# VH-VL binders against Monomethylamine corrinoid protein 2 (mtmC2): the designs that were tried, part 4

Target 1, 218 residues: Monomethylamine corrinoid protein 2 (mtmC2), of Methanosarcina mazei (p58978)
Amino acid sequence: MTNTEIFNKLTNAIVTQDIAGCAKLTQEALDAGISPLDIITKGLSPGMKIIGDKFEAAEIFLPQIMMSGKAMSSAMEILTPELEKTKVEGEEGTGLAITFVAEGDIHDIGHRLVTTMLGANGFDILDLGVDVLNETVIEEAAKRKGQKIILVGSALMTTSMLGQKDLMDRLREENLRDSVKCMFGGAPVSDKWIDEIGADATAENAAEAAKVALNVMK

## First folded at step 11 (VH-VL; from P3 with heavy chain D56S)

Design Q2
Fold by ESMFold2, look of step 11:
Structure Q2 (fold): chain C 218 residues (1-218), chain A 119 residues (1-119), chain B 110 residues (1-110)
Amino acid sequence: as target 1 above (218 residues)
Amino acid sequence: QVQLVESGGGVVQPGRSLRLSCAASGFTFSRYAMHWVRQAPGKGLEWVAVISFHGSYKYSVDSVKGRFTISRDNSKNTLFLQMNSLRAEDTAVYYCARYYDYSGAFDVWGQGTTVTVSS
Amino acid sequence: QSVLTQPPSVSAAPGQKVTISCSGSSSNIGKNYVYWYQQLPGTAPKLLIYDNNKRPSGIPDRFSGSKSGTSTTLGITGLQTGDEADYYCGAWDSSLSAWVFGGGTKLTVL
């Protein structure tokens, strides 16, 4: 089977909630020498995008999204150890990524992927999870003042821009802005918006997020 | 301690309504999808409905769709099931259950509340 | 009738091993992971096994799960009188878009 055929099967397993098949195909892809990053970006992530689009179109509902998320999680259980083998453990210069989602069920599926990709690219991880208030993010950053930190926020659809601005304003009020880097994603988030609120970066997807984060921390 | 406590069950006639409540404590309620699962007398378990973290999304099985509505109030750590147009086959013990995304399992259950629909 | 099929009852003596079977279809057990729940008399269900064969913390290793094709088995070794309970298998069913369960198996420890 070609790499393209494997990627298409992985995508289909996510879209159809074939949880056992997704795990099996993930292991098969690894055994065939396909990199964990390619498995994620070319097979799994396209499936999650398709399922999100179908949800927006009312073709599927909450249970299917949840079970596609379980399929993704099952694949990530296999991939995470392999991603960690490429982790740069000996370089203190990479930094700590504090990852969080302020609201939303759909965004926490992407959050786990972003967090895993950051860890695979050499970041130490503090995953605050979901439903995280800006005050909590600020407290964790303040506790670690003097460390090399990037804040990585997953965007919320309706309110993400106001929450992002509020976080940046609060960081300035607390004299923390210069002690952290800030990266945000979300449907309405643009490079122009990032510049306007004084954040450091955005990324189009979870795979790109790790590369962008490394660049801003260098 | 993590706890779920259901209430609002009772004996009602067919066609009537009941509202079940489930009080959550000992965990961050808004970080979990919540479910209702029921168990008819002498029968096994039957999944009824699910609601997302903040209640924006919900789904119920076909047999209760249009009659039962799952909802939640995260400020009160409470899950609800509004049951309208009750039928004899809705007679069951109703459990609320916490769903843990990583395990894919119902990892915490309440003690249940009994609903009896009879003439 | 329950979507997943379990025997209504099994029995064994203390210290013995017992297995409880659960049969489904390609749309549930065949595609998806299987879960097992224990319901002790007069209590709420409790998670015993998730993802076919994994145990939550606090579940002793004498409880085990396995899956083959569209069937799954719960194994209990070193049987104790406190294991007397109803046991349910559960899974997601992709065709029904529903979590489905077996009818339950009553374990009697003689």
Scores: ipSAE 0.469, ipTM 0.803, lowest interface PAE 2.6, mean pLDDT 85
Fold by OpenDDE, look of step 13:
Structure Q2 (fold): chain C 218 residues (1-218), chain A 119 residues (1-119), chain B 110 residues (1-110)
Amino acid sequence: as target 1 above (218 residues)
Amino acid sequence: QVQLVESGGGVVQPGRSLRLSCAASGFTFSRYAMHWVRQAPGKGLEWVAVISFHGSYKYSVDSVKGRFTISRDNSKNTLFLQMNSLRAEDTAVYYCARYYDYSGAFDVWGQGTTVTVSS
Amino acid sequence: QSVLTQPPSVSAAPGQKVTISCSGSSSNIGKNYVYWYQQLPGTAPKLLIYDNNKRPSGIPDRFSGSKSGTSTTLGITGLQTGDEADYYCGAWDSSLSAWVFGGGTKLTVL
C-alpha cells in the first residue's frame, strides 16, 4: 500500500467515524515508516477538515463529530509517544500558554496538537478545551495578569474564527491586551486576519506554532 | 465530589408535558457534553439525547424527536429535558449522564428521576 | 429488541470467574469502542470499562474487557457478593446514529 493510499484511508476512517480502523491504519502507517507528523497532516487532519465542512453545512450532526473526534483521539494515543521522542527542552521562563478552541467550534485536532507541541517546547499549559467562550478566556487572562502569558486560539470554521476579533476587542476593553500575547490558528486564519484583529501571530501548523510562540514570547 | 442530581419526575397522563432537571456539582459543568438516558421498568438502558458544552448543538433519538428538547443553563450548572406529548412508552427512570471526552463514555450518572405516563 | 445482545443471566460462586458476552454488528461493536456499565440493585449505572478494555480509576483489576470482531466480553475474576448486579454493554452505532446498549445481564453470586 502506498503512502497516499494509507493517507486516504485514514481520511476516510475519520470521515466515516471508523474508530477501530483509524487506530489500525495509524499503527500500520507508523510501521510503514511514515512520520507521525505526516500521518496527522496528510491523513487525519484532512478528514477532520471534511468533518468540519460537513458540520458547517449541516450535513452531519453532533454525535458524528464527537465520534470523529474519538477516532482522532484513538490515533493520537498511538502517535503521542512517537511525537514525544522528538521533544525539545524548553528554556526557563518560557511562560504560560492558554490554549482553546473558539466558541461554537468543537474541532480539537489542531488544538490538541498545538497544545502538545507548546508543552514539548517548555510552555506551561492551561488547556481550556473546545467551544470556549471569550468570557472564559478573558477571565483566565485577568486572573493571571502580570504573568508571562500567550493566548493560543484555534478555529476550524469561518464562523468560529470571527469570534477571535471579538476576543481581541474585549481584551483591549478590559485593559488586558498589553499583558498577553495572542496567537491564532486554523484553516481559515490568515496573516491578513491577524493584522485586521490586531493579534500578534499565526502559524500554519502545530510545529510552526510552537516556534512562533517562542519567538513572540521573547 | 462530582455529582449529578435529577429532579422533576412524576405521574402524568398521556399528551401532557413534564420538565426534568439535573443539577451538577463538583466539576466545571460547561466543559462537558451532557446526555439523558432512560430505563423503562425492568428493562435496559436507552439513550435519549445529547447537548454540547454551551448548548450550541443538540441531538436526540428518533423516538423523541419533535417531542423532547434538551437544554442547559451553565450559569446554574443545570441540565434540562422538556418532554411534551408524553406517551406510555416514555415511562422510565431518566438519568442525566456526563460525557467524558477522554473515555468517550458516560462516566458520571445521577440517581435518576422516575417518569410515569398513564391514563 | 436491544441492538446489542447479552445473555439474560449468569451465576457463579464467590471466588470464581465469570464472563459476560455482548454481540453486535459491524456498525457498532465492529467499528466503535465498547463500554461496560455496572448497575447495582436500585442504583444508577456506573462506568466499568471504556475503550474496549480500559478501567476507570477506582475499578479493580478483577474486571476486564476484551473485543473481537463484532463481539465483546466482560470478565470478572475473584467474584464477590458485592458484584451481584446488572451489567450492560454499550457502543455508538454509526448506522443508527445513536448510542446503543445491550439488554443487560443479571449476575447472581451463589
Scores: ipSAE 0.523, ipTM 0.795, lowest interface PAE 1.3, mean pLDDT 92
Fold by OpenDDE, look of step 11:
Structure Q2 (fold): chain C 218 residues (1-218), chain A 119 residues (1-119), chain B 110 residues (1-110)
Amino acid sequence: as target 1 above (218 residues)
Amino acid sequence: QVQLVESGGGVVQPGRSLRLSCAASGFTFSRYAMHWVRQAPGKGLEWVAVISFHGSYKYSVDSVKGRFTISRDNSKNTLFLQMNSLRAEDTAVYYCARYYDYSGAFDVWGQGTTVTVSS
Amino acid sequence: QSVLTQPPSVSAAPGQKVTISCSGSSSNIGKNYVYWYQQLPGTAPKLLIYDNNKRPSGIPDRFSGSKSGTSTTLGITGLQTGDEADYYCGAWDSSLSAWVFGGGTKLTVL
């Protein structure tokens, strides 16, 4: 199979919740010499986007999202060891990335990818999981006041994205905004949105997220 | 210790309603999706419904749609199943089960509560 | 009628090996992870195997799972009297959009 064919099949495996196929294709891609990064960005991430869009359109439901997440996890179990081999030892002081999916959102596909990529780029990771209350994020930020922290939030739905604004407002209210960097991502998230809510950055995919985070934390 | 305890079962006539509860302890309840699974007498397991972490999303099997409603109160660490328009075929032991995203499985089960629907 | 098919019963003597088969389709076992649950008499089910062949903490290595195509097998070595129980296979079914189970297999230790 061509690389393009493999990527398309990976995308489809995510979209159709083909867990076994996703794992198999991931291994096949690695065996074919495709980089873990390309597997993620050209195969898995596109699937993630489609899942987000379908969920927004009410074309798929909770269990399908859960299983897509499981499919992604199966792929990541294979890719993680490979990513770690290329891990750039972050410069001493890269900082702590607190990663989470917004309240009301259970899409952990992108979240897990972003988290993995951040870790691979030298960040310490605190993964808060999915459907995370803004208050929980605030509490964790508060506990670590004084540390070099970047909040990394994901939202695949417009409704969950709106919660990012509330989070930013809450950070300001609690006098934490200046003590943390804030990056948000997801299908509905735009640069305009980031500017509107006063966040620091956005990224279109997991690979970019890691790069952007590194820049923001400089 | 991680524990789930179901309650609210009983004997009811067809068409009646019953509300089941599941009390969770020993873990952060709000970090887990929760499920109901039932088992008719002498029969196998049947999945019934799932609810997300904070209750934003719900889904149930077709056979109970429109009749059963899954919900949760995270402040009380409690899962609920409101059962309306009960039928004889709903007779079963009802288990609440924790869904662990890492394993993708039901990794913790309650002891179950018995629901009997009979005339 | 269960979506996944298991033999209704199996039996063996203590110390022996037993296998329990579970047959499905492309939409469940073929595409998705398989899980096994143990249900001791009068008790709730317990997770025994996840992701086809992985054991949760506390499950002894006497229990094993394997998957091939649209079928899966639970293996139990060194059979003990305490292993007498009902065993259920389970998987997500992509076509039905539901978790499905086998009909269960009663294991008797002779």
Scores: ipSAE 0.702, ipTM 0.877, lowest interface PAE 0.8, mean pLDDT 92
Fold by ESMFold2, look of step 12:
Structure Q2 (fold): chain C 218 residues (1-218), chain A 119 residues (1-119), chain B 110 residues (1-110)
Amino acid sequence: as target 1 above (218 residues)
Amino acid sequence: QVQLVESGGGVVQPGRSLRLSCAASGFTFSRYAMHWVRQAPGKGLEWVAVISFHGSYKYSVDSVKGRFTISRDNSKNTLFLQMNSLRAEDTAVYYCARYYDYSGAFDVWGQGTTVTVSS
Amino acid sequence: QSVLTQPPSVSAAPGQKVTISCSGSSSNIGKNYVYWYQQLPGTAPKLLIYDNNKRPSGIPDRFSGSKSGTSTTLGITGLQTGDEADYYCGAWDSSLSAWVFGGGTKLTVL
């Protein structure tokens, strides 16, 4: 198979909840010399985008998105060790990434991927998990005032995006806005939205997110 | 220390309603999807319903859809199953179960509460 | 009839080994990871095996799982009288959009 065929099969495995097939295809792609990053960005992540769009459109429901998440998680169990081999250890000045999924959002697989990619690219990581109150994010940032910090929030649903504006407003109210960089991702997040709320960046996928985060921290 | 305790079962006639409760302790309840699974007498396990962390999303199997409603109150660490229009086929032990999405498994179960639907 | 098929019972003597089979289809075991649960008499089910062959903390290594095609097997070695229980296989079924289980296998330790 060509790399494009492998990527399409990986995407389809995510979309159809083919958990064992997704893990098998991931290993086969690695054995064929395809980089872990390409497997994620060109095969797996597009599948999660498709499934998220279908969920938002009510074409699929809670069990299917949960099991697509399991498929992604199973692939990441294979890929994370390989990504960590490419990590640049001892590199100073990258900063701390505080990663989280917005309140009321249950889609944590994307944030796990972003968190892994940030760590692989030299960030120290504070992973707050899912369903995170803006108050918690503010508290953690305030505790670490003076450190080089990027806040990395994920949302899959449009209702979760309003919390991003609230977080930016709270950062300004607390005089923390200039102490941190803010990046928000997820299917509904656009460049226009980022500009509107006064955040620093967004990215189309998890691999781009790590590159964008490195750039904004310089 | 992690514990789930079901209550609210009983003997009822067909067409009646029951409300099951599941009290959770020893873990952060709001960080887990919760399920109901049932076991008819002498039969195997059957998945019934799932609810997301905050209750924003719910799903039930077709055989109970429109009759059973799963819900949760995170301030009280409690999961519920409202069962309406009960049928003899609903007779079972009902378990609440914690789902850990990383393992894909039902990793914590309650002892169950018995529902008997009989004339 | 259960979506996954298990033998209704198996038996073996203390110290011996036993295997419990579970068969399904391409839409469940074939596509998805399998799970095993133990239900001791009068108790709640307990997770024994997840993701085909992994053990949660506290489960001894004499319990093992394997998967081939659309079938899975639970293995128990060094059988103890305390292992007498019902054992269930489980998996996600992508066609039914549901978690499905076997009918259970009663293990008797003679």
Scores: ipSAE 0.438, ipTM 0.784, lowest interface PAE 2.7, mean pLDDT 86

## First folded at step 13 (VH-VL)

Design K1 (from Q2 with heavy chain A33V)
Fold by OpenDDE, look of step 14:
Structure K1 (fold): chain C 218 residues (1-218), chain A 119 residues (1-119), chain B 110 residues (1-110)
Amino acid sequence: as target 1 above (218 residues)
Amino acid sequence: QVQLVESGGGVVQPGRSLRLSCAASGFTFSRYVMHWVRQAPGKGLEWVAVISFHGSYKYSVDSVKGRFTISRDNSKNTLFLQMNSLRAEDTAVYYCARYYDYSGAFDVWGQGTTVTVSS
Amino acid sequence: QSVLTQPPSVSAAPGQKVTISCSGSSSNIGKNYVYWYQQLPGTAPKLLIYDNNKRPSGIPDRFSGSKSGTSTTLGITGLQTGDEADYYCGAWDSSLSAWVFGGGTKLTVL
C-alpha cells in the first residue's frame, strides 16, 4: 500500500467514524515508516476537515462530530508516544500560552496537540477548552495584563475562523493587543488571513506551532 | 466533588408538559457535553438527548423529536429537558449524564428523577 | 428489543469469575468503542469500562473488558457480594445515529 493510499484510508476512517479502523490504519502507517506528523496532517486532519464541512452543511449532526473526534483521538493515543520521541527540548519560562478553540467550534484534537507541544516546549499553559467565547479570552488576557502571554487559537471551520477577526478587534478595543501575542491555526487559516486580521503568526501543524510560538515570544 | 442532581419529576397526565432540571457542581460545567438518559420501570437504559458546550448544537432520539427539547444555562450550571406532549411510554427515571470526551463515555450520572405519565 | 443483546441474568458464588456477553452489529460494536456500566440496586449507573477495555480511576482490576468483532465481554473476577447489580453495555450506533445500550444483565451473587 502506498503512502497516499494509507492517507486516503485514514481520511475515510475519520469521515465514516470508523474508530477501530482508524486506530488500525494508524498503526499500519507507523509500521510502514510514515511519520506521526504526516499521519496527522495528510491523513487524519483532512478527514476532520471534511467532517467540519459536512457539519456546516447540516449533513451530519453533533454526535457524528463527536464520534469522528473520538476516532481521531484513538489515533492520537497511538501517535502521542511517537511524537514525544521527536520533541525538541525548549527553554522553560518562555511565557504563558492561553490556548482555545474558537466559539462555535468543537474540534479539539488539533487544539490538544498544539497545547501539548507548547507545554513540552516550556510554556505555561492555560487551556480554555473548546467553543470558547471571545469575551472569555479577553477576560483572561485582561486579568494577566503585564505578563508575557501568547494567545493560541484554533479553528477548523471557516465560520468559526471568522471569530478570530472579531477577537483581534476586541483586543484592540480593550487596549490589550499590545499586551499579548496572537497566533492562530486551523485548516482554513492562512498567512493572508493572519495579515488581514493583524495577528502575529500562524502554523501549519502542532510541531511548527511550538516553534513559531517560541520565536514570537522572543 | 463532581455531582449531578436531577429535579422536576412527577406524575402527569398524557399530553401535559414537564420540565426537568439537572444541577451540576464540582466541575467546569461549560466544558462538557451533557446528555439525558432514561430508564423505564424494570427496563434498560435509553439515550434521549445531547447538547454541546454552550448549547449551540442539540440532538435527540427520534422517539422524542418535536416533543422534547434539551437546553442548558451555564451561568447557573444547570441542564434542562423540556418535555411536551408526554406519553405513557415516556414514563421513566430520567438521568442527566456528563460526557467525557477523553473516554467517550458517560462518566458522571445524577441520581435520577422519576417521571410518571398516567391517565 | 434492545439494539445490543445481553443475557438477562448470570449468577456465581463469591470468589468466582463471571463473564457477561454483549453482542451487536458492525454499525455499533464492530465500528465503535464499547462501554460498560454498573447499576447497583436503586442507584444510578456507574461507568466501569470505556474504550473496550480501559478502567476509570477507582474501578478495581477485577473488572475487565474485551472486544472481538461485533461482540464484547465484561469479566469480573473475585466476585464479591457488592458486585450484585445490573450491568449494561453501550456503544454509539452509526446507523441509528444514537447511543445504544444492551438490555442489561442482572448479576446475582449466590
Scores: ipSAE 0.707, ipTM 0.895, lowest interface PAE 0.7, mean pLDDT 93
Fold by ESMFold2, look of step 14:
Structure K1 (fold): chain C 218 residues (1-218), chain A 119 residues (1-119), chain B 110 residues (1-110)
Amino acid sequence: as target 1 above (218 residues)
Amino acid sequence: QVQLVESGGGVVQPGRSLRLSCAASGFTFSRYVMHWVRQAPGKGLEWVAVISFHGSYKYSVDSVKGRFTISRDNSKNTLFLQMNSLRAEDTAVYYCARYYDYSGAFDVWGQGTTVTVSS
Amino acid sequence: QSVLTQPPSVSAAPGQKVTISCSGSSSNIGKNYVYWYQQLPGTAPKLLIYDNNKRPSGIPDRFSGSKSGTSTTLGITGLQTGDEADYYCGAWDSSLSAWVFGGGTKLTVL
């Protein structure tokens, strides 16, 4: 089976919520020598894009997008260890992405995509998950002082944006601000807000987030 | 402690309406997808409806589409099921259930509230 | 008729092992992870097994799950009187666009 056929089958597994098939095809792609990054970007992510388009067109509904997300997560459980192997010591390292989210329905799926795309683009990942206190983020950054670190968070409401300001203030108070890069996203987040709180960047979607993060870490 | 408590069940004639409530406590309610699942007397489980974290998206099983509406009020940690045009086949114990995306399971259930639809 | 097929009942003596089968199709168990729920008499269901074979915290390891093709099995070893319950398998069904369950299996400890 050609690489194109494998990628099309992976895409179809996401679109049809074939969780077991997606995991199996992911392993088959690895066994065929296809890189984890290619599996994600050419097979899996196109499936999530198709699902998003179908959701926008009201061809599918909440349960299907939830199950396609589960299929993606199942594939990522296989791919994450292999992504760790692709990083070679002594090359230009991308850095550590510490990812976290406060709230959100579709944001949880988007958070997983952003985290996955960051890992796929060479970042080491520390995913703090949901309901993450600013104190926890500061503790994890402090533990790794001297490493190349980007903090990646999102906001849903103005209260969540105030938490971003608080985090930036706490980073300055703890003498950690210059040790990290800070990227925030979400519907209320603007370039003006990023400038106001003294953060480094924002992005509008998962694909742009990975590109912006790479650029910020240069 | 994590807890779900349903209320609003009762005996009602076919064609009438009933509204169920589910009070959540011990967890951040807005962080979870919520479901209604029912169990007819002496029968197995039947999934009824799902609602997203903030209520923007909803979906119901075909047998209740157009008659039942799931909703939530995150400021009050409460899930609802509005049941219109009730039929004898809707007679069941109705459970609210928390769905945790990482496990993909109904990981917390309430004790249920009984709805009886009879002439 | 339930979408997933379970035997209506099983029984075994205390201390023995019992298995409960659940059969589905390519659109549910074949494609998707399987879940098991325990319902003690007069109570709400409780999650017992998720993602085919994982146990939530507090579920003893004498409960186990497995999946092969379009079938899944719940195993219970060291059977206790307190295990008397109805057991349900569950999964997402991609063709029906619904969460589906088996009809339940009543376990009796004799």
Scores: ipSAE 0.440, ipTM 0.791, lowest interface PAE 2.6, mean pLDDT 84

